VHH binders against NADH dehydrogenase [ubiquinone] 1 alpha subcomplex subunit 10, mitochondrial (ND-42). Designs and how they scored, part 32

Target 1, 347 residues: NADH dehydrogenase [ubiquinone] 1 alpha subcomplex subunit 10, mitochondrial (ND-42), of Drosophila melanogaster (Fruit fly) (p91929)
Amino acid sequence: TKKYSVFNAIFDKTSKRFDENSKVICVEGPIAAGKSKFAKELAEELDMEYYPAVDLDLIYINSYGYDMRKLDPQLPPSCRSYDVRNFCLDPSHDLAAQFQIRMYMLRYSQYIDALQHVLSTGQGVVLERSPYSDFVFMEAMFRQGYLSRGARSVYNELRQNTIGELLKPHLVIYLDLPVDAVKKQIKARNVDYEVQSKVFSDAYLSDLEQLYKQQYLKDISTHAELLIYDWTAGGETEVVVEDIERIDFNQFEADIHNKKMLDWRFPLEAEWCEARIKYCHEKPDLMNYFNVPRFDVPELVRSADDGKVWRDVWFNAPGMKYRPGYNADMGDEGLLTKTKIGINQGI
Below, E stands for the ipSAE of ESMFold2; O stands for the ipSAE of OpenDDE; V2 stands for 0.75 times the mean of E and O plus 0.25 times the DockQ between their complexes.

## First folded at step 16 (VHH; framework vhh_7mjh_2)

Design n3 (from q5 with N32Y; at its last look DockQ between E and O 0.31; V2 from the best seeds 0.00; counts 0 for: pae E 6.0 > 2, grease 25.7 > 24.2, SAP .769 > .668)
Fold by ESMFold2, look of step 16:
Structure n3 (fold): chain B 347 residues (1-347), chain A 125 residues (1-125)
Amino acid sequence: as target 1 above (347 residues)
Amino acid sequence: EVQLVESGGGLVQPGGSLRLSCAASGFTVSSYYMSWVRQAPGKGLEWIGRITSGGSTWYNPSLKSLVTISRDNSKNTLYLQMNSLRAEDTATYYCARDYTVEFPHDLGWTYFDSWGQGTTVTVSS
């Protein structure tokens, strides 16, 4: 209770710092659209915090820079690494389902961090994609036969159990490129596993475009403001900034049935405090909603024996035996009393 | 070779308490994560909670105030204490050997590779 009381006072003071720039902005679009450059420039122009696209390096590269993928020869097949390179080269692999679920989890985790930042500091955020659009990739993978019907069912149950806990963005910006331009830019990026991949077919890219436009953008625009730009030849970030500055984010005040910004309507100070506590201090509880008991999809089940092997290998890897700062095998000079990094962080 | 045997089920009146046991053989319970799950007649599985190899406990939020999981390593046995039982708690209760891995930025799936036969709890007058 003592910790909660102190941070409640901080919340009250922080809410006084909110202004027209205290917004959550999500940048969306196809692969190779130039989202990273645009999102970074937009964040700089608006003086907002930039959140780059997630990838599995967030899981596989530890705080000392060791790549945990090197452990694969010591691990059972169900526990081995599988990232975007693996997906591009072998999309029908059993681990593709786990990969897509982990991408959703990473986007969800990052979005909580972004909400914490806005609610703690009043500074707005620009994210490269979000958990709200993640299902587009799951559905496109399913249509191409990369995910089983069971895996899709598990993903949808996970999403249903988790997505409602977040606050929807204020603004979504979609950078629109036709499929032919996307394929040209994949070639120009010249990333070897993307160029070699059969994943980026006309069918797959068209499915992504259709799912984005006919499902995601239609759904999210009922709650967020939506800007769409033809980005085939790129564009000027300053033009988008000027368009953002013309948006009336408070238009809902004139119409009681308007659902825009509904998640961000905090009429009471207590509601601001509850939101801040939730995203600043309750992230483990939010992530716990991913623990859904499904055992009917073999490629998503790992035996307890395999899990024990994974724990034994993972937490004896370079830099993983003790908390950061106390790993003598990595050259640290911390206190002599050390503990292993636990499976649940609570041991 | 791995065996889990639940016991302690039976008929109990609403508002009553019951302690279920799970005797394990063929493995050491303290080397694994262990869970309790239940299945009401005609319904799917519902996760109750887990105890980690280190002894930490985690619970389904909807059941958190009603249940307590404990372990006696010397007897290789898990326990589920249930209080204030209601008719909706009528189910077959299973213990399971499980694995949930939390990496710094995600939560893993819960894995159940070994199950007991279950013990039936009926809450009625």
Scores: ipSAE 0.078, ipTM 0.546, lowest interface PAE 6.0, mean pLDDT 83
Fold by OpenDDE, look of step 16:
Structure n3 (fold): chain B 347 residues (1-347), chain A 125 residues (1-125)
Amino acid sequence: as target 1 above (347 residues)
Amino acid sequence: EVQLVESGGGLVQPGGSLRLSCAASGFTVSSYYMSWVRQAPGKGLEWIGRITSGGSTWYNPSLKSLVTISRDNSKNTLYLQMNSLRAEDTATYYCARDYTVEFPHDLGWTYFDSWGQGTTVTVSS
């Protein structure tokens, strides 16, 4: 495993965990661009922690490996599972809005974990996508009529309430493919629900490209360094590594008017500590920023009756009666020696 | 039978303060999440905030009024303290039993299974 080359450290290595490798890197690009492979390789080359793309398995598969989607026949339609497969097959479904919001939430959660890792260990991270680019999908869905104006409003409110709590990435890498190449790659990887999907139209894919290039990358580049590569024919991770090594991430440290790396300018050790505490210990609080009920968007409102049924079914599922580690029926042991007894009541 | 009864509403001058109460029966308020919600004339419902069974409070970031939610377990009553009231705070205020699943099990939605009849607050000079 090749290690990331050493840059001039901005921070005193003797006093701080952070060094030149303590970076947050986000890999972005259209669907089927090869982000997963590249991001993983990049992480390995740079000796960074890899964070793969999130999906709804993080919600639907519980700690014991039980897939909660099995419960769908017992649930009202409004409470049934809806993941990326469902979106591809039925993008106009009422649960599409919920799906996109959940994706943002999951990306947000993952990003907090990544920040925690960097701040706690000093090891850099490579993420496949980020919560910052998630709005690209929301807007594209909206433009195609898969999200209502109301749902868009809710999403934007949630983003506004949450995104400012994070530290923006040091570097964004965009793997660029034209729409025709993206379509070709989708066909080539031959995922059944993708190939059959009407979602991946020229219009939708063009919207994604436009939103990425004209909004997201433009905005994020005010803070983060940006590398863009034509990835139509693929690329070499080593070339990207070399380019990264040429970047001086500290060049703007003394310029108070420049927003580059602004989130990572901590003049005092106490401020680093505060940041670490925030992402290490206050994640539940940060996630609670998503818990702002809205009543004006019907497809995002669950009725009391449906909610009751959902709760009853959901928390009586295998491994769901108690908190993880406290389900004897699932083989958990040592319950009497555990200091915390948690019941999942869905309150 | 689960019942919620709001009280304390009335006419108040701008800049004034008001404390609303929500008396619960048929269940223990401290065992549930409880929320306050309001509806201004001609507008939709707006979530104000909640108190968890553990006693933690959360508020709507969009609120301009200063609000504090509390409860008295001995009285099985929920409270909403409002300060520096403005005309825009004129609304009917509701308390509701709140079902919110905390992260990581939170699917992103809250539903309310029980509501009071509401108490009306009018802020006017």
Scores: ipSAE 0.657, ipTM 0.855, lowest interface PAE 0.8, mean pLDDT 91
ESMFold2 (binder alone), look of step 16: mean pLDDT 80; pTM 0.814

Design n4 (from z6 with S53R; at its last look DockQ between E and O 0.70; V2 from the best seeds 0.67)
Fold by OpenDDE, look of step 16:
Structure n4 (fold): chain B 347 residues (1-347), chain A 125 residues (1-125)
Amino acid sequence: as target 1 above (347 residues)
Amino acid sequence: EVQLVESGGGLVQPGGSLRLSCAASGFTVSSNYMSWVRQAPGKGLEWIGRIYRGGSTWYNPSLKSLVTISRDNSKNTLYLQMNSLRAEDTATYYCARDYTVEFPHDMGWTYFDSWGQGTTVTVSS
């Protein structure tokens, strides 16, 4: 990605790259709704960039393909890996809170990348879920007793500190399935840790549905356009595309009291430029909003002793000693010609 | 032996300013992340801010007080400048060696291996 400097911004107008397809679309729905397939197809039909659902592989698999979860036997219990599989198998585990917070962070990070892409290229994006809907999972977990009140507080604080820094989606597409259909789909796709999981109870799935419909979709619809489809028997992507094409996303540009598309109303080119700079160059700063230690939630606090052990094990793992591209032992070449010494932040 | 010693606390009037110091020994401040943390009476610990190895700083967004963290490498000392102090800023202030590992490795979670004894700041008329 070309460095977009303030100087370049004078000559490279961001707004000129935008067209009717320069939109952020988020595909939402319950688990096993077929979001992945649909979102991918939609992106293809609209010639948009597809962003798949995030998972903890983004954390546990390093740039060299080494799975850091292999290190778990060497780590204290508080530092061991905990991903969606672990959650499905043991939702009451102390690391469940950390897991959910990490999911939010990953979705947040991905969304920034998506914004960067739209603002830099003018190409629209289709995301599977978004950071805006992530709280649905947190609240459902809380209601089922898998998160403490303290953990919920931390999550909400992090959300409050971060979510306002983003530009809300232009369109949310919700694939609607009743709880019974969701259960059926979970069974049908036959993922071992899901089928065996006590997490996907009627209560949990009902909570998810309620939170999506009664909180998230209601709230997000004040800004974004919303399309809801009964997806029990599946659907046709072409039908959705036709519906999207009928939407006038610019109809509220002159109404200062309407919140629709408010985040995307940039009357001045300079404002577009600022937005582009923000998401292209200030991502590290945006991610720093997560770096606020809390001490009042025990399951989110790591002891110094455990932390030390973790760091020693983690950063001595294959490919972890140096930044990606600077590990000779992993076959990285040209280290002498590289201008930046890639010492990993953990060392 | 790693040691941290805070100083500069005391009684200050509302609207006043105060500069706290944290003298480190046994390690180099500029080679580590350092944080300030405070604890008000009857309250839990609150993270104030951090200075990175490169000298950049990051602060708690929830802070209402104006704070600036700096360091003097030659003195191996960390500082906390506080301005426009309020009664709610009354607390014991601690400096700590910070082992934050940022995204994506540990998602920004922090542990502190060394703390000072703290210095007390009282804001009162």
Scores: ipSAE 0.792, ipTM 0.908, lowest interface PAE 0.6, mean pLDDT 92
Fold by ESMFold2, look of step 16:
Order: structure tokens, then C-alpha cells, then sequence
Structure n4 (fold): chain B 347 residues (1-347), chain A 125 residues (1-125)
């Protein structure tokens, strides 16, 4: 009785906090489009939480700041690090497939965190790209011969098993640049591995643009509102804010044949509760959808011997042997005395 | 010595049911991730599903409605219940002690450090 009433009152307040600004906004566009600056400014103007582009530092930099890539000399080649720098400089490497799948997993993981934030706080979110557009990069890599047919099959199966568990964004903003402007911006950014790379050819960048426009934007626009801006010379975030504030996100709510915002049509408080529970408390289960082993793509299979070496090296690295807070080799105090451990429990 | 012994295979008619067993020795089944894998004649390995240390299960989506994995901790034994069997379920079925590397450490790589010899299931009239 008493637990039911308190829980229901808390849940009701959460649903009341879900308002006009409780939106998921994804910022899309080619490399070097200025997505980061725009997305951060947009989040500030709308009082939303900014989620920057993911990268593999999320995997390789541990909670103590140690860079796990330093372990590569101790690891079998199949277990070594491979990030965006490696891809730009050596895109035909066997680890490119693993890299692209990891990028999807990181975007998926970040998106769950963003959904949790919206559903628990009512504050909207602005993400730099999303799991829904990630396939654009996989397909472009495949067209350039960087991924095998088998790796593409694994990626598509993983996406098929996972993407349906998320709630599609309310709004997608695409910052449009033609290929020659993208190449000029890459040079202007002057990031050494991007400038040195042959990945950013006219063919690759054209494939990305075609896949974005003819597949991703076409598909997502049936579910989300879509804004497209010519960003060749940049633009003013305030103009985009005004355009967003004029959108009626509920315009098609009563039309059962229109799919816009369908994922966000929650007529019952129980459905809000289910969504909140899913994204606030069931993230491990959602991530588990990726754990469907395939044995038929050699570059995506790790032998038992290699796996054992990886375990021994990885979980004995600085800061990795014990749970965070219990690693004396990193200066933690949690291992000093039983008195410190028992201070709050009564000794 | 770590040892896994599958049993319970045989000839079964289409639409039938079968429960396979995997007796483990040298380690505790409930302290490990355990998987079932199968190989149809002339085909590659197909992962069926896993039981985690805590007892939760996860299945290949293509097989989810067909199978149930369970264990009996007092017998240190893993089970695979299969229902509504079809001719394409003819295969050798293996149990394995598996290691799943969870996100974020890796992309969820799974490998098997110990395998049984397998038990053969033939589905035919």
C-alpha cells in the first residue's frame, strides 16, 4: 500500500516533467561538418544535455586514466588496439571490422544513456550522431573493400537484433556539405592521420553522402522530424533553435497510419514506467543482445588461446586487477585497514 | 581435470521433444558461463545459447522459441530442452564452458575453453 502510493507519485511527477523540451535530437553530417560545435551550442541554447561523438577512448582509457593501448606489445595481433587513427592509416586491416562494430556498440550504449536521462529527468538530449545512422559507415567501408561480406553480415545481424529496442529520435538535424567542401574542412582541421589518410577519397565521401541521403535520411524522416541545412559556410545555431521551436511534434499523434513520433506515443503511465525501467535499469540486458557469437568470420573470432592471453594481460594492467576504488597500485585508500572499511558500519 | 560429457541424443521424429544433458566434472557449472553449440552435417558451428553464472539465459534469436537451457547444481549438470524438432535440427550438439567478454572491455567476444565430445540428434521419420 504505502510503497505503491509513493512509487506512483514519483512516477507521475516524472511523466509531468516530460514536456516540450523532453526531446531526443540527433545531429548528423559528414566528417568535419562542424557537428560538435553546433551540437554543443544547440544543447546550451535548448538547455539540453550534450552527448559528444563516441570514440574508442571509451574502451581504451580506464577509470584511472591508464591507456590500455600500451598493452599491445603483450597481446596477440587479434587482440591489439585499433581505433580511428589506425583505420585512417590502415583501413584494410582485419581489425577494421571489429572497430566498426565497436563504434555501433558505443553509439548504442550512449543512446541508452541519453534515453535514461530524458525519461528520468525530463531534460532533452542532443547527440552527435546515433546508432540509427551508424550503418552508413559500415556500408561505405564495405563498398571500399575495407569490410568482408561476412563482416557486413555480422554487423547487419547485430543491428537487426538490437536497433528495435531503442526509441527513435524526435528530431534529426543534418548539416549538409558537398564532398569538395568536406575535403577542404578536413585539410583545415589539420589532424595528421586524417590528412595522411586515403580513406577520405571522393568515392568514400560520395558513398557516405549517398547512403546518408538516399537511405538514412529517407528512412528516419518517416519517424522523426528532419531539418537539413547547407552548412558549407557554417550557420547560426539561433536560427536552427527558432526552427525547432516552431515544430509541432504532436502534429500526427492521432493519425494511426503516420509513423512520426510513434515510439513516443505513450497513452498509459504504465508504458512510461516500462520505458524508464528498461533504459534506467536494464542496460546490461540491452547490451547483451550483441552477445550472439558467430563462428564463420575469422577476423571476428578470437581463439581460446588468444582470449586467455588477453584476459591475463588486460585484467592485470594498472587499475584493472580489482574493482574501481580498490586498486592500491593506483593510489586507492580502500585497502588500507579494516578500520577504514568498517568506519560507517560500526566496528 | 575439466571434463564435459553430453548425452541424450538419438533418433527423434519430427515434432518431437528431446532433453540433452551435459555432465561436468573438474569445475562448478553454476560458477561459470555455459553454452550449447551445434553443428549440422556439412555445416559450420551454430551457437544455441548460454546460461550465466546467476542462472539467467540468453539464446540465439533464430532458436529462441525452440530451446530452453537449464542446470541442476546438485548434479553439476547442464541441460538443453528442445521442442517441436524439425529435420534441420539434425546435428551434433556440444556443451562448452564459455568466456564472454562484456561491453565495454570488448565487443562481447565469446570463446570456449572446454568442450564436450558432442551427442548426435537425428530428426527423421
Amino acid sequence: as target 1 above (347 residues)
Amino acid sequence: EVQLVESGGGLVQPGGSLRLSCAASGFTVSSNYMSWVRQAPGKGLEWIGRIYRGGSTWYNPSLKSLVTISRDNSKNTLYLQMNSLRAEDTATYYCARDYTVEFPHDMGWTYFDSWGQGTTVTVSS
Scores: ipSAE 0.526, ipTM 0.806, lowest interface PAE 2.0, mean pLDDT 86
ESMFold2 (binder alone), look of step 16: mean pLDDT 81; pTM 0.816

Design n5 (from z6 with S31D; at its last look DockQ between E and O 0.61; V2 from the best seeds 0.68)
Fold by ESMFold2, look of step 16:
Structure n5 (fold): chain B 347 residues (1-347), chain A 125 residues (1-125)
Amino acid sequence: as target 1 above (347 residues)
Amino acid sequence: EVQLVESGGGLVQPGGSLRLSCAASGFTVSDNYMSWVRQAPGKGLEWIGRIYSGGSTWYNPSLKSLVTISRDNSKNTLYLQMNSLRAEDTATYYCARDYTVEFPHDMGWTYFDSWGQGTTVTVSS
């Protein structure tokens, strides 16, 4: 079966081992650390599926390729687009809170897809960051004054309601880069809004490093294996592969007081099946945990008037009037009678 | 004109149960998402839960074990069943017509375009 081939690539020093290569690996580190190159190379070496960093194109580019950000002139300010470029250039904007919550939701959604992949196929996954570390960015933004006390409260409530539904990774790899090296890499990448940005100050980057090391890595290492590498001058992916091959992921399986790999200990086949069902078929329910509104944070509340304008503009955009596949304006061949679809339409 | 009228509130002892009603006019409840929201004296609004147009329900995690939302389409009426009531459940309870933007259309926000006047529940001995 495919379990034999996958295991020989990662964890088996002899061909006699018949275990699965069904691991979740998260690559962490500061901006410009080289996470994308490393994570992609690692996934190729381990014969795993690579999940790149999320961005808001996942929301703003519809299934026909239309960029919904073009609608901004027709939308109320509260409903306009706001992505990483906006954050870098105007981090104190009212939409920054919604932006950070959307980043968490996208990482959460991607992680469910990754869990589905592992549980359905047995192929491992390598993700560039995860929902578990997302709070680092929220806290750093709060410390810099980009998020209100109320917005932080909303974020933490959403996280409390959602994060426990996932399975923690087997392995976290942190690419360590000091603040001065991060700033050099930002300059070298020469992305105009990153170079011009006031966000990537010593203070912000130091807050990220502190939050990663003193909160995230400390906490996740009790549940996952943790590898940390000095990546100031980059490194060799092959060295990391060799280190991974030496990890015994089962070393604490018999220790009922140790939490490492606890989420992946399925003593009964029924529990394995329940996990597979949850992540393969119940994603809409998992995402519904985010649909718990708060009313006390003005920048996260949309008025009914703004909502009505948004609904009219959004669901009349190219490709948005009908179900995917039924939009004649985008070239689809569909039913003679087309039923419009939109918010609260009951698909 | 859209109108929502809550009823069924009153004084109840701790551990008791109540069923609140929300009579709707000017629109069809089963064609819409509907929510219950409450406000304790001196506190902000707290969302209780939603019934979707298709009939499924979703609840605030902090309240999900205590409440059940249902509807009767023949009466165009929404219900909130509350059990094992405690003093902290003392509040004015509102129903609202709910417009929720869900994944995958957007990354979650809700607005309410119509509210009832509320019905007051007091839990005390």
Scores: ipSAE 0.614, ipTM 0.845, lowest interface PAE 1.8, mean pLDDT 86
Fold by OpenDDE, look of step 16:
Structure n5 (fold): chain B 347 residues (1-347), chain A 125 residues (1-125)
Amino acid sequence: as target 1 above (347 residues)
Amino acid sequence: EVQLVESGGGLVQPGGSLRLSCAASGFTVSDNYMSWVRQAPGKGLEWIGRIYSGGSTWYNPSLKSLVTISRDNSKNTLYLQMNSLRAEDTATYYCARDYTVEFPHDMGWTYFDSWGQGTTVTVSS
C-alpha cells in the first residue's frame, strides 16, 4: 500500500508515478446489466481502485449512519427526500428534477475523487458510470415527460459549467444488452420498487439505449478508447482485460489534431502538477460551479418558509449540528484538540 | 424587521462603471450570505453573485460583466461594483439575504428570504 501524503504528492513528480495502469476506466450500460459485479472484478484484476455507482444514500445517510429520510414526516413536501426508489414509484413527482441533478452532482464529485486518486497515487480507477453519461438519464426522463423543459435547461447549464473542468476517461467499457434482456434482468434481481415501476417501459429503456449508443458513446469515443461487449449472457472479465492490454493509449501523443487522450497530454511536469493540485485541493471550488441559482423553474425553487423548516429540522438532526467528528452527542471525542470547530448549519 | 434598501442605480453610458449599495437592517450582513440578483426588462431573474459570511465571493459563470461584490461591516452594507457596462446590463438590481445550503446537503440555492425593492440601472448612449 503506497503511503500517500498530500504533502508528498505536491513535491513528487506526478509523472513518475504513472504506469500503464494509471488509467481512468468507466463501465457503462443499461440498468441491471451487471455493471457492479464486472467493474469490481475488473478493478481487482487490474489492481485499480473501484468506485461504485453513486446513489442518494451519499446525501441522506450522514457520517454517523443516521438516515435523514426519517425526518420526512417533519418536512414540507417540497423538502422531503426523493431517491431512486421514489423515482421508480412516482417518476412524475416534482422532485424528480432535483433527484437527477443531485445524481449528476454526486457522479461529478466522485469523479473528482477518482482523478485525485490517479494523479496522486498513480493507481488506476474503475468507475461504475460517470458524469459524462449522466445526461442520458436526464434526456430519457425528459422524453418520457418526467422532467420539464425548464429542468432540462438547468441541468444542461450545470453540465456546461462543470463537465469541462474534468479529465475525460481513458477507456469506456459498454456492456450491451437489448431491451428485452434488460427487462428480464430487472425481473430476475427482484427489487420491489423496480419490478413494479412504470419507469422501465420499453420506450424508456429504448431511449436509454439510443442515447447511450447514438450520442454518448459516439461523443466520448472522440477522446476515450471504447470497448463494447454483448453482455446478454454475461461475459468473462479476463477477456476484457486482454483487450485492454492490447490498447495503445499513447499512440496519439504526437498528433495534435487527434483528440484521443487530449486531456491527458501533459508535455510539462508543471502541467501534471497543476492538474494534481486542481483535483486534490480545489474540489470545493469545482463543486461551487453547481451553485448557480435559477429562478425560472418552479420545481427547483424552495420557498422561504419551507426552507426555514427544512433547515431547522435538517441541522438539528442527530449528528448534524456540527461538522463530522465534532458532535459530542454522537460520541465524538477529542474536541478540544481539534483545530476547527465547525457548525454544520451553512451560515 | 428585516429590511434591504438598494441604491446607486441610474443612467450610465456604455463602458461606464457603477457601484450599487444595499443597506441592511434587522440583521447583520457579515453573519449571512448575501446575493445580488438582476432582472432585465422582459426577462427573468438572473443571479449575479454571492458573498459568504466568511467574506469569500462567488459569481455566475455566465456573467460577462465585470462585477465585484463586497461589504462594509461597519455600515452593514453590501456593494456591487460593475465595470465596463453594456446595454445588456440594463436591469433592476436586487440584493437578497441568502440562505443557500451547499452540496451535499442541498444544490447550492436553498432560498432567498428577504429582498430589497431594487435599484434600476440603464446603460445607454
Scores: ipSAE 0.798, ipTM 0.912, lowest interface PAE 0.6, mean pLDDT 92
ESMFold2 (binder alone), look of step 16: mean pLDDT 81; pTM 0.801

## First folded at step 17 (VHH; framework vhh_7mjh_2)

Design ctl (from z6 with F103S M107S W109S Y111S; at its last look DockQ between E and O 0.51; V2 from the best seeds 0.00; counts 0 for: pae E 2.3 > 2)
Fold by ESMFold2, look of step 17:
Structure ctl (fold): chain B 347 residues (1-347), chain A 125 residues (1-125)
Amino acid sequence: as target 1 above (347 residues)
Amino acid sequence: EVQLVESGGGLVQPGGSLRLSCAASGFTVSSNYMSWVRQAPGKGLEWIGRIYSGGSTWYNPSLKSLVTISRDNSKNTLYLQMNSLRAEDTATYYCARDYTVESPHDSGSTSFDSWGQGTTVTVSS
């Protein structure tokens, strides 16, 4: 299996030449397309770091393994958990908007981690989906009536204020399945909330396909290389590896108007330094672009009373009283100077 | 009893500058996140920016070139400096104790537990 000399690419200014490049590769496609197996195999073949699809376990499972969803009976309805299972079974719930914004935020956070990895190590990355395609799900939810116009406006404002801070991927790989094949694969996976889902109708799946193909793929292909494969019967990762190895990521050098790889063209060493600082050390600032409150969408505003109940319940849960490593109720023997988690702190 | 009192509003010509104050009592400003919010006539609330307990600041991207938030811990007072004022900046300005949690968990959600009475800024002529 061929391996990249990823580390040297960063220090050799490879972004200008792409002859020893580190790469950001995003694997896209409908639900149940086999993205996880393919993306993991691809990362192994290319000697790249694999980033699996995000889910809300990243929020709800604390650092000690306690599932915060168990707190729901103690919480006001507005503060209860809502994840992909809830969405599949009850998509018209008021919490659906918050759920989709959280999904975008998690994808954004993961993508920063991936950029940090590339810029600090030179090793390329393979991600299952990305923040750039996340809007496809928001728009499909809106078309099906699961999101209000106000919630869509909030999402679009958040995206407008955040997405421009990232570096677009070098390569997008789309695993194409028609809606009928997607529905067959959903049944074959036999995940109970997916099989029973109110969401995975012909209309919703068709909206996702249309939004991917007619909006996302068209837009991203002006900046990234794009490979599309019929994945109805699956495919061979080795074939895709060979196709990737034949791509000339530097073709923009022959055409002044070519927009490909624009985000990765750093003509000055100072610009490389700025990028390394930004993604290696300034993630809190990047995440802070999400912290622009809106007040005009009721399902996205928590009452003060509900917020107080939530904080009392949440920060008295197992392992939540102190920062990770300092919770004696979980067996920690950390520093004697314990500090309770502050009112604005998240873990 | 938690109280917030805004002051310093008034009439200002376009292009002018103004500094608003928010005197806090019943809690320590430097131990909390604090926000400025405004409401133009006939419009909804618009978030301006936040100062964190550590003293760093963050602003609504649409306003960040026009505003600076600061505090004086000895006076337990929050400030909003506004420059290059435009007619569209005419609004009632509020300060608030800000309980927004910085995590993927609460992104896009807003929780303020205490608000001031507001001070009105009019930018005209």
Scores: ipSAE 0.467, ipTM 0.779, lowest interface PAE 2.3, mean pLDDT 85
Fold by OpenDDE, look of step 17:
Structure ctl (fold): chain B 347 residues (1-347), chain A 125 residues (1-125)
Amino acid sequence: as target 1 above (347 residues)
Amino acid sequence: EVQLVESGGGLVQPGGSLRLSCAASGFTVSSNYMSWVRQAPGKGLEWIGRIYSGGSTWYNPSLKSLVTISRDNSKNTLYLQMNSLRAEDTATYYCARDYTVESPHDSGSTSFDSWGQGTTVTVSS
């Protein structure tokens, strides 16, 4: 993404890049609903950029392809990796709180990138889930006793301080499956840690369904268009595309009292520019809320001794000593010609 | 032995300024991340800000107070300059050595050590 400045805005109008496909679409649904396949197909059919579901690989796999989870045997328990597999197998683990916060963070980060893309290129985007629906998982975890009240509080505070900075999606597509169908699909796709998971109980899955339908979808529908499909037996992407094409996303522009598409109503070009600048250049600032140390939740605190060990092991791993592109041991070249030596913050 | 000693606290009027000091021994301040934290009466600990080993600073986005963190390497001392103090800034202030790693490598995990005894700031008319 090219740097966009106020000066460039005079010549590069953001609004001129927009067309009928300049939309943010979020695909939502329960676990094993087939969201990935559908979202990808939808993006292809609509010629939009596809953003797959986030996972902790975004954290644990470095830019050189090294999986940091290999270091777990060298790390104290409090510093070991904890991803979706770990959650499925050991949901009551203390690192579950961190895991969920990281998931939100990653979804938040991805969504900012998606907004950057739309505002900078005019190309629409299709995302698997969104930061807006992430609380469904947090709340379900909490209800099942996998998160403490303190962890929930921290999550909610983070959400409150961040979610309002985003532009809500134009369209949410919910792939609906009953709990029994979800269980069947989990079994059918036969992912080992899912099949063995004690997390995917009727209670948990029911909570997810209820939270999605009764809270998230109701809330998000005040702004976004909403399409819900029974996806128990799957569906045809073409049918959904046809339905999308029938939606008039601009029908509310003249109604100042209607909240539909409110985040995307920019009467002035300057406002478009401001939004573009915000997401293109202020992402680090937006992300800073996730880096604020917390002291009030024990499971989010690690001992200094463990922290030291973690730092030492983590930043001495392959490709971790320097910022990406500056690790000669990983085959990076031109280091002498680079103006800045990128040292990782941990060293 | 690693030790941090905060000082400079006291009574200050609203709108006033105060500079707190944190003298470190047993390690080099400039070689570490250092943070200031405060605890208001009846409230939990709140992170104020950090100074990196490189000298750059980062502050709590939710902080309403005007603060500046600095250090004197020759004295191995950390400072917190506070301006335009309000009643809400009444708290015990602590300095700590900060081992927290930021995104993308980590997020939200807190790892501090070498807490001092704290210095109390009271903002009152």
Scores: ipSAE 0.710, ipTM 0.879, lowest interface PAE 0.7, mean pLDDT 92
ESMFold2 (binder alone), look of step 17: mean pLDDT 78; pTM 0.781

